# VH-VL binders against N-acetylmuramate alpha-1-phosphate uridylyltransferase (murU), part 5

Target 1, 242 residues: N-acetylmuramate alpha-1-phosphate uridylyltransferase (murU), of Caulobacter vibrioides (q9a2m1)
Amino acid sequence: MSQAPKIAMVLAAGLGTRMRPLTNDRPKALVEVAGKALIDHMLDRLVAASVETAVVNVHYFADLVEAHLRAREAKGLAPRIVISDERVQALETGGGIKHALALLGEGPVFVANIDSIWIEHAGAAVDAVAAAWDPERMDVCLMLASTTESLGFHDTGDVFLSADGLVRFKDAGEIAPLVYVGVHICKPEITADGPDGPFSLLPLWKRLAADGRVCGVAPEGLWMHVGDPQAKLAAEARLAEA

## First folded at step 1 (VH-VL)

Design o11 (framework fv_ofatumumab)
Fold by ESMFold2-Fast, scan of step 1:
Structure o11 (fold): chain C 242 residues (1-242), chain A 123 residues (1-123), chain B 107 residues (1-107)
Amino acid sequence: as target 1 above (242 residues)
Amino acid sequence: EVQLVESGGGLVQPGRSLRLSCAASGFTFDDYAMHWVRQAPGKGLEWVSTISWNSGSIGYADSVKGRFTISRDNAKKSLYLQMNSLRAEDTALYYCAKDLTYDILTGYPFDYWGQGTTVTVSS
Amino acid sequence: EIVLTQSPATLSLSPGERATLSCRASQSVSSYLAWYQQKPGQAPRLLIYDASNRATGIPARFSGSGSGTDFTLTISSLEPEDFAVYYCQQRSDWPLTFGQGTRLEIK
């Protein structure tokens, strides 16, 4: 029986170009939604799922991200923060994990984007991903949401989910019912044979899905992608109603 | 460093077939999605077809669907476009283009283009 | 399909002037919009992707902005080599589509 991962990779090295002008003088991770930085929303969700250590990659305004995380630790807040330094070059999602492999240790980890916020309708969403995780069957387990219960994500969706939890990525011209909403569990070593430099996780996921090694779960809730200033305002309005 | 060289174009009568090739060098070909884009004389750009790194995902413009087939040979670092049932409106310069990423589902652009090969469909 | 409409069709300016080129989508493309430059007899060259990210090697005078349906390419101070045709492209949905182009010409 697998236990929930105690380590998370938090992907905070993005440039935040879609968030301008809010990111002209700060990283996207430090943009506030409802008075709390995006990175703090995600870290709080991970702590609620018993995560003990977060490995956070930094690039754009790296010093500000690092200072914020150290100030968070100084308040006595979990998780323990380990910085993965990408100041010289941002490595994207796959490259970021590959670069952090020595810091992530052995075993599966949570991987989290900092720009997803959600309202839960039936239990803790991150716990649902942990409950679905099965390392004998899976290399990746995605947190998914219906396109009708997700705001600011791709309207045409990303994936189909079978009755037994297998993910199929959509083909060109298809509309998929589910979208990836920024949290998953994976075996981080899947990135070890990836290219040097920046690369995306998505091609690795598609290869693994073709082999039946990518699963997903769609917890009940409303998901909000905070990708631009309008989406930030929309997320704040929804949170105020919760 | 990155180079894409198209070949196989020419003059062909309506209803016949042509096969275009694109030879790639200077990058790890099997790590990237590839595209065909065409441009009719004096007109703008029109996307024709896309293929992911492993041929697992393929897309076509409605104007060519059922007539054109995109394929790739990663060992030979080559991209192909088999064009059947050619029509006068298929007359264009055909470009081979490299995606910035491996797949066709992300919002990534075409970062390198070949010089193109001319296809003329005329009776 | 998503239709991209570029305006103006032709823009006549002198070196040193600021150029503003527009691209409007028939439905939201979020930020999944790219800009290309094409000179006569040459293949297109990527300038901007994800609405505002400058491609490798592209001078700082080129900038992109916008999201959803309205996008702008700005060239802050035109150089002689900037006179070309500019195309926008969306990658939000299938089929992939390009705008009809804006021709930037001298005088």
Scores: ipSAE 0.000, ipTM 0.438, lowest interface PAE 13.0, mean pLDDT 87

Design o2 (framework fv_ofatumumab)
Fold by ESMFold2-Fast, scan of step 1:
Structure o2 (fold): chain C 242 residues (1-242), chain A 119 residues (1-119), chain B 107 residues (1-107)
Amino acid sequence: as target 1 above (242 residues)
Amino acid sequence: EVQLVESGGGLVQPGRSLRLSCAASGFTFDDYAMHWVRQAPGKGLEWVSTISWNSGSIGYADSVKGRFTISRDNAKKSLYLQMNSLRAEDTALYYCAKDYWGEYYFDYWGQGTTVTVSS
Amino acid sequence: EIVLTQSPATLSLSPGERATLSCRASQSVSSYLAWYQQKPGQAPRLLIYDASNRATGIPARFSGSGSGTDFTLTISSLEPEDFAVYYCQQYDNWPLTFGQGTRLEIK
């Protein structure tokens, strides 16, 4: 019996700004990489980690995202999809989770961006995050990659990782060895006291990290952030080699 | 076509107030963050203020914090800058600029409105 | 705040020549850097975003490169209309900041 989260929050409400012109008439979630939509890449990874339900927030081209996910379910594909409707306003990462709290339940959940693609070199990366999760010690557990094993992420890194798995966010002007690569486990209730409307998870993570409540793991692999048209082409080239 | 038209500039004495307006057309105004950027005579560009599409995120340059207030009226497709306690150093051409989908760089600019603070 | 330093302050070249303009950040901005062109009496025009992506309608002779703290705008063969002031801008962190500008002028 798995202790891993069975529910994921999939953040698909982004405007896809950097992907223009590819996102002029479609959401970023439906941009294809190697013939498969970005959201399908992530959903397939979550299914492989035994996720049973994905709560997907929608805003930009919400009807197209919803139709795609309905078509996916009609093919008999897991996970079960629950739509978190942000058509009125996009709420960003923190606001999106706060808005979806009633759909996510009270247990820990996976949280996944739709624009991270990776090649695994040693076991399933999402499973590694689940294996590291400890609700007694953590409120957040980040999937991390070395700056040398990631493409399209910040080359100056995001975080340092201690021997005990604790995350420290870098200071301005500092170079960190690890980047956040778009998947984490959290207690979604950490967003409950956030502002009404849009807000980012990053300030919340920094506060929790200062309290020793943010942990991370760096699975072996190559991570690719599909943030713009050039990054899409680069990711397709790397996937074709594998 | 995207158009941004600034108005409300003029000559004003130090310590007084001005309200700048920017009328937007040619795009869905309520989907985009908006910015004010200024340029003193013969000088470079200085970011002044940003407001997100729904007014949920607002930022100011340190030089104007506590004195200037950015606001928007999505129904009227208008951006505003309320400028209080004006200083000689605020003398500049003030541009209204359109955000590129929340990324905080500027794909379209108005022609600017001139603010001169002088006694 | 992140300070952007542009060099040279003034670059004097002839039409047909290659122009190389530099922008250095006081700390890393990853690839979150844009370039603008401003002609006398006109508003700035976006040229490049995300360090290397050409904005819509911008001629192929304009290219951007770099990441982290060191960025370059290149104009492969100058046209008369390219003589203007060029500004870099970072959007990695608040406050948003611009470089002081490089003036590209005819020899």
Scores: ipSAE 0.000, ipTM 0.428, lowest interface PAE 13.6, mean pLDDT 88

Design o3 (framework fv_ofatumumab)
Fold by ESMFold2-Fast, scan of step 1:
Structure o3 (fold): chain C 242 residues (1-242), chain A 121 residues (1-121), chain B 107 residues (1-107)
Amino acid sequence: as target 1 above (242 residues)
Amino acid sequence: EVQLVESGGGLVQPGRSLRLSCAASGFTFDDYAMHWVRQAPGKGLEWVSTISWNSGSIGYADSVKGRFTISRDNAKKSLYLQMNSLRAEDTALYYCAKGEYYDSSGYFDYWGQGTTVTVSS
Amino acid sequence: EIVLTQSPATLSLSPGERATLSCRASQSVSSYLAWYQQKPGQAPRLLIYDASNRATGIPARFSGSGSGTDFTLTISSLEPEDFAVYYCQQRSDWPYTFGQGTRLEIK
């Protein structure tokens, strides 16, 4: 049994264009859902899973993100925050991890988007990802949800999951039953051979999945993607009914 | 309570090497970025190098890049600066300084008394 | 690199007077500017961080203001121990840079 990662990469450098007008004067990470900033929702989930350090990349309104995270630490709240500075250029998901490699240390890490919120129906979802992680079998382990148990994600889904936990990414025109919901564990060194500029994790994941190195788990719950103002309102309504 | 004590300075000829050390006490050394800042006689402050808590992020001033190497030993609570190919313009008082945070974000909240490096023939 | 220019180079005042020191950046540093005090034979001491926040233990007579490219350090009523050299520093971008200093001396 592998121990759960103590370090997380939190991807907060997004431009938030779909979230306008809410992101005209603030980054998406600081948009509030039910009175709490999106980044705080995710950090609290990671703390519950025993994460001790979060490496957070910053770009759009980087000053505000840094100030918020330092104010959070000043209140005595975990995790420890390490800033990965992308003010010059946003590096996307793969480039952001590659840029942060030295800060992430050796070993597997959690990787988390800031725009996923969920309600748990059976145990802690992040703990389920940690329990499924096996570095001998996997380079990546995705947290997944059914398209019928997710709001604001793609209704065409992202992946198929085998009985043994192996992921296959859908082809163009296919409808997949499961969607990636913004949290995974990976060996961050998989990004080391990527380009020096911005790049996405998705092509790398597809290559690794073809080699049988990407697994996933679909914990019981309801997942909400806060990608635009309508989705924010929908998430708040659902949380109020929980 | 926080103390930073620099050592290793001295008189050296141009082209030679020197290694500075900084011994830290009174805080959890592993949790903070550390910095070297220098000051030439009668002149202002010049940032030389920074190293994050885990040595994962390192930066250098252009004037020393390729010649100086910053490193740290968290078990020994020590910061180092290896200075190679020394030039007369490297003559300065070298300060060890503590960062406010684990990374380079933050300012230099505590400083040592410095160690003098004189590069002269 | 970002160049910080301090003015005046020397400021001659008497105890009880107000001191106003300026720091100008060659490009925007947002609010990521600090002020340090250095007395002869001593290491620098952090006074102000993020343009306007006083560091722990720094007397209320010290205040900072400004954003972008123009910053000011104000000492509302000078005490004898305040006569020193003052440096601004930016952390907005690498390499980190300091201003050349303003010497505050007794008239």
Scores: ipSAE 0.006, ipTM 0.522, lowest interface PAE 11.2, mean pLDDT 89

Design o5 (framework fv_ofatumumab)
Fold by ESMFold2-Fast, scan of step 1:
Structure o5 (fold): chain C 242 residues (1-242), chain A 121 residues (1-121), chain B 107 residues (1-107)
Amino acid sequence: as target 1 above (242 residues)
Amino acid sequence: EVQLVESGGGLVQPGRSLRLSCAASGFTFDDYAMHWVRQAPGKGLEWVSTISWDSGSIGYADSVKGRFTISRDNAKKSLYLQMNSLRAEDTALYYCAKDHYSSGWYEFDYWGQGTTVTVSS
Amino acid sequence: EIVLTQSPATLSLSPGERATLSCRASQSVDSYLAWYQQKPGQAPRLLIYDASNRATGIPARFSGSGSGTDFTLTISSLEPEDFAVYYCQQRSNWPLTFGQGTRLEIK
């Protein structure tokens, strides 16, 4: 039985274009929802899952992100922060992990976007991903949500999930019942043979899924994608009800 | 150019309902979030409710949640506030307000003249 | 919720004088603060948005400054038409909140 990862890659190098005007003078990671920065919501979830170190990539307003994270550490808050510097060029999801490989060590890691917020209906969602993780069967394990229990994600979905936990990515024109909601566990070395510069994880995931190496779990809850200012207000209204 | 005209206010007894309307003109109504803001006699401004351009995102002040419902009809260029279970503390002038930017800045660049709601026995 | 505290409650000044109005937030609103003017019997009018940007048609004598938790509205030389109540408002966090207002008396 594998222990839950102690290290997370937190993807905070996004430009936040759809979040304008809130991102005109700050990165998306520092946009506040219910009085707490998006990155702090995610870091708190990771800490609750026993993450000890977060490797955070920075690009847009990198100095501001670093200052915020150092101020967080100065308050005595976990996790320990390691900065992966992408000031010269944003590397996207796959490129960001590849660039950070030396900082992530040799074990599986959590990978987290900063723009997903959720309400839990049956235990800790990140713990559910850790409980589903099996390195003998998987290279990637995705946290998923039903399209009917997620706000601000694609109505057409992303994936199908088999009874034994295997993921199939939908074909063009298909409607899938589940969406990826911004947290997964992976073996970060899957990015090592990727191109230099920016690239997405999605082509790697599709190749691995074809080989039966991508699994997923859909914890009970409500997921909210904070992708624009209206979604921020919607998320705050739902959190106030919880 | 921009005009917002509220209607539907009046004197009502506690526990009853009232529906406010706001007719908009002079801008592309379906591109902007719309808001209700109220002001009790001699008091300051209190935000009541917001609805996004597509009605996909709605918010309420805690004081009115569960009692008031905001809605819009983009074809009619109209904003509504359905007020149920009215209380004396809901007595105020109710303003319809336009959001400043189509991207949802949530500042209020144009306001109507307001419609008065008095909840009294 | 973020509480906005305006001071002073009332400011009494003569035409031609400089007015300085304060708005303090209970937690950071970054630069996402607006100022409104309300004259008796009228709807509010947007003066300043994003802490320091003048709204369309607002005279240059109005200026805003500040960030984080401490904001100031300045009127460099008061005109008689500036008699009004001034409100600050934040859009950084839900719910949207206003300060209680500062009443400016010109006399």
Scores: ipSAE 0.000, ipTM 0.411, lowest interface PAE 16.8, mean pLDDT 87

Design o6 (framework fv_ofatumumab)
Fold by ESMFold2-Fast, scan of step 1:
Structure o6 (fold): chain C 242 residues (1-242), chain A 121 residues (1-121), chain B 107 residues (1-107)
Amino acid sequence: as target 1 above (242 residues)
Amino acid sequence: EVQLVESGGGLVQPGRSLRLSCAASGFTFDDYAMHWVRQAPGKGLEWVSTISWNSGSIGYADSVKGRFTISRDNAKKSLYLQMNSLRAEDTALYYCAKETYTVYDDAFDIWGQGTTVTVSS
Amino acid sequence: EIVLTQSPATLSLSPGERATLSCRASQSVSSYLAWYQQKPGQAPRLLIYDASNRATGIPARFSGSGSGTDFTLTISSLEPEDFAVYYCQQYSNWPLTFGQGTRLEIK
């Protein structure tokens, strides 16, 4: 039985251009939703799933992100924070993981975006991903949500999920029922052969999915993508009702 | 084939309005922020406006703020630019452009061939 | 707004030579800078994004470097099809801004 990952890669190096003007003077990770910074929402979810260390990449307003995370640690809050420095150049999702490989150690890790917030309807969503993880069969396991049960995500979706738990990425012009909601488990070494510099995980995931190495789970809940100022307000309104 | 096709340009008198359209094909339009970029005759590129995938985030260049309105219709895979109170300095070739990724990258990997707007008496 | 200044305005070179084009920002844009090529009668073509990452299908002779306020586009060995106007663009802050272009012409 594989144990759930104790280490997470938290992707906090994005510009947050679509959050402007909220991100003109702060990084997206520090934009508050319902009085709590986006990065704190995600870190709290990872702690609930028994994550002990978060490797956080920083770029846009890197000093502010780092100061916030050190202040969080000073309050006695888990997880332990390790900074992956991308101040010189942002490396995107794939490049960020590749750059952080030495900090992530051996074995699978959680990977989390900072702009997903959710309400759980049945059990802990991150724990569901851990329960589905099987390193013999998988290189990546995605947390997914129905497009009809989510706010602020693309209504065109991202993927189809088979009865065996295998992910197929949609073709151009196709509408898929499930969307990737910003948390997955992976073997971080899949990025090792990626290009030097910035690159996205998506092309790598599509290649691995073609080989049957990408799985997914769709936990019950309501997912909210905080990608722009209107989505932030919508998420806050919905959370106030919960 | 990934394409953006602009239309709606023409000759118009100062103070009047035009509506530009951009028809997208060959990619999932709903996944990307879209932009309008213009180029005056013999001049360089000037960013005009942006709209996020869900219309939740909209931006404008100061030169057009209050006069131009960007919008999109995801069901029709179309982007629009409503141009009011047109001035001679709005004379340009207007390009529709798609962002490279669905994340934070405001670089433009796909451009249309442009539609010409001439504001003249 | 962030102003991008490109230099030189015109660069005259022969095929086979190395071209170096500069773009300077009035304030830091970090690595959020793209380069475009535009040929007469055509839409711009993305060459480089995030200061140094080549776009899909762009030949290896094109490379970008720099961060903060000082950026360079290099064409290691000019081909005849490379003679065009080149623009830099920042996407660190709204409004998005372009440089005024460098025209690369045959000597």
Scores: ipSAE 0.005, ipTM 0.464, lowest interface PAE 12.6, mean pLDDT 88

Design o8 (framework fv_ofatumumab)
Fold by ESMFold2-Fast, scan of step 1:
Structure o8 (fold): chain C 242 residues (1-242), chain A 121 residues (1-121), chain B 107 residues (1-107)
Amino acid sequence: as target 1 above (242 residues)
Amino acid sequence: EVQLVESGGGLVQPGRSLRLSCAASGFTFDDYAMHWVRQAPGKGLEWVSTISWNSGSIGYADSVKGRFTISRDNAKKSLYLQMNSLRAEDTALYYCAKDEGWELPYYFDYWGQGTTVTVSS
Amino acid sequence: EIVLTQSPATLSLSPGERATLSCRASQSVSSYLAWYQQKPGQAPRLLIYDASNRATGIPARFSGSGSGTDFTLTISSLEPEDFAVYYCQQYSDWPLTFGQGTRLEIK
């Protein structure tokens, strides 16, 4: 009965250190894959899932990111863009959401990294996350992919998924079959009690998962993490074959 | 808490080999790049080598290229430095260091206490 | 390689004074610069990363500034435990390089 989120938090404030030298004079969000900026790939996927507003945090080359997004809007492209300003200090995944709470409104939101690209084999992947979302059972719902059908993600995996859709994060010595691929739905208020300044979502997710409040879905497809220049070239090769 | 414990240092003759180890605990070892940094007696810090989380990206200082090999065993949460053809100028305290953050920024948020390597005849 | 030059080589001050330490890069490192403190007999400790972000647990009296080629570490009011050697490090390009260090000593 709950409708899919109309608002997304797009995490674009990272330095992109692993993408050097491509990020020496531009942010990672504006690095192009197959002629389209990484942020545009993600925004297009969110629009296809009926997202109407994207709250985008900016830090590294913030003026370039903002100018790009305003130019995108000037072309008549959705979504509507709201800038969450982190020019003073980058706040990482958890801190970025906490800082943006007033801009995200009431209710669940999509949260998206800008460096995940994928090829769909069965239906729209972001729609599958929305279909799985249940705010009575969940605080977080992760989009997941098999380690054997993903490129540039962690080969030892991140999580196990139960038949009921519950997520368990792996212990350090384990190999898990599924990786988190950079899109989830959450109740953004879960970050409200986090520390001031930069912090990661991962410790919070582990605590919530222990309480049975983190779920996941693994849509069919091929996922590509564009984390470095070689991964960019690999992603471009795979997209050309699709 | 994060801990890095180096071992394998000692006194060795020029031209010989030595293998350093670093045992990591308190963090998900296989998610982070790892580094070796050395410090000669009374001198400053010198970066020696880096290895990415999956061993897919490796770098070396010019002074050690072709002689030293960095490796890691993620299942054992261990970092290694195989040091061949050792020279007197390799004499130093060798630190194991962890990269910080999810983006592998290549600054070092945690350091071990170091293991001493002395190359002398 | 990118050479980092720290100045002064030695800085003699008294507790309560402000310390200003400089690091200059031979070419632009953007904001990819970190600062470390090393006390005698101890491993280095991260103070500042990305030129201006204070690491967890580092007192507010430590601050970093600068971008491109010119960087500064400032200690607003020296405590006795702050007398140590300080190193800058760039991670903009391979190989990773450190400055030669600034020794902060009691006057």
Scores: ipSAE 0.000, ipTM 0.462, lowest interface PAE 11.5, mean pLDDT 88

Design p11 (framework fv_pozelimab)
Fold by ESMFold2-Fast, scan of step 1:
Structure p11 (fold): chain C 242 residues (1-242), chain A 117 residues (1-117), chain B 107 residues (1-107)
Amino acid sequence: as target 1 above (242 residues)
Amino acid sequence: QVQLQESGPGLVKPSETLSLTCTVSGGSISDYYWTWIRQPPGKGLEWIGYIYYSGSTNYNPSLKSRATISVDTSKNQFSLKLSSVTAADTAVYYCARDFGSYYFDYWGQGTLVTVSS
Amino acid sequence: AIQMTQSPSSLSASVGDRVTITCRASQGIRNDLGWYQQKPGKAPKLLIYAASSLQSGVPSRFAGRGSGTDFTLTISSLQPEDFATYYCQQYDSYPYTFGQGTKVEIK
């Protein structure tokens, strides 16, 4: 669709603590699942959705991440890579986007975590998010999965989805049917009035959702969060069956 | 270096409104979230609520009906009002900077408020 | 609300000891957990955020680990200034909640 973002923010500046010992000598983004680095799985999905530029933040083993991405480009592979440097301090999800604002241009962008892998059952999942995006209604559009169609995500869920596509974040102690699976579209300027330094997107999303400006879509498929070595092995087993 | 300091009456009568102000120095109140946290004698910490410098607030549901947090960017201050107080509201009240709701990185020294006749 | 339970409620230790404090969440909170130190008559001080990240200026003898529901704070070689009460705090969901505290006392 014509409204689909051509730019993605790829959040690769995490420490990967839960992936130890796999992350003792490499960043989580370069941990391999089924012979391909986590960041390459996500970049390939974004390319399939016609993303032309990925802004990638780097912190832990930043030189290694950067070298990998330049090697990827040298093979002639899209997208074009722009590095957002957080070597001095990791800025978290909201701070990372705010820091990268000048690199993201003036329009909606995809935002992607590197630790989500999925199997599609009906069409391209990232395209479904693009098709659902409506800048007059939304500041954020989340890719969601049912807790029954997801492995390794927050087991009590994250959100409820109304008939109108509006997101409500669950209250503490509540069980929600849908989880956020690491890809969304947003207007990156929503981070502009956030604090300097590290901050999370989650409190901002909760406020925007209360105002009716966060929407979501749950494409058909199976989602896998590769958060630790056990989850990596589980994901590889599921991919081998596909 | 950011510093926070609470001020307000140390004694409030039951049924009245508790009113505290936090003064921020060494940095601007703008572009940050600010929070109030209390600690009753012999008990742990309880989060009251936050305010973003633009005026957006969120409150602990247990206190939402009585608590109001406001911000005055011209004075570099934010304030807490807690209405209809009882002895159960006796606590040390802290103001703190909320670093994007990740953690509370700078705290005031705390001020003891006793609710008694 | 998410309940945070610390174990033990108190412990006695000597300078040089390795001290471990546990924090358990009533539901999964990912790594959205901080640890604070509170000395008598003082405000709490942030030690660790995101379960394992040391706050600037905090000595390396403090280490956090864990994810999901089970978390630990370890002090590898207890110093005299470390006798204090320690609190965990989740920031996964509103309202934010703290553990009941663990008091580390001189043996």
Scores: ipSAE 0.005, ipTM 0.444, lowest interface PAE 12.7, mean pLDDT 88

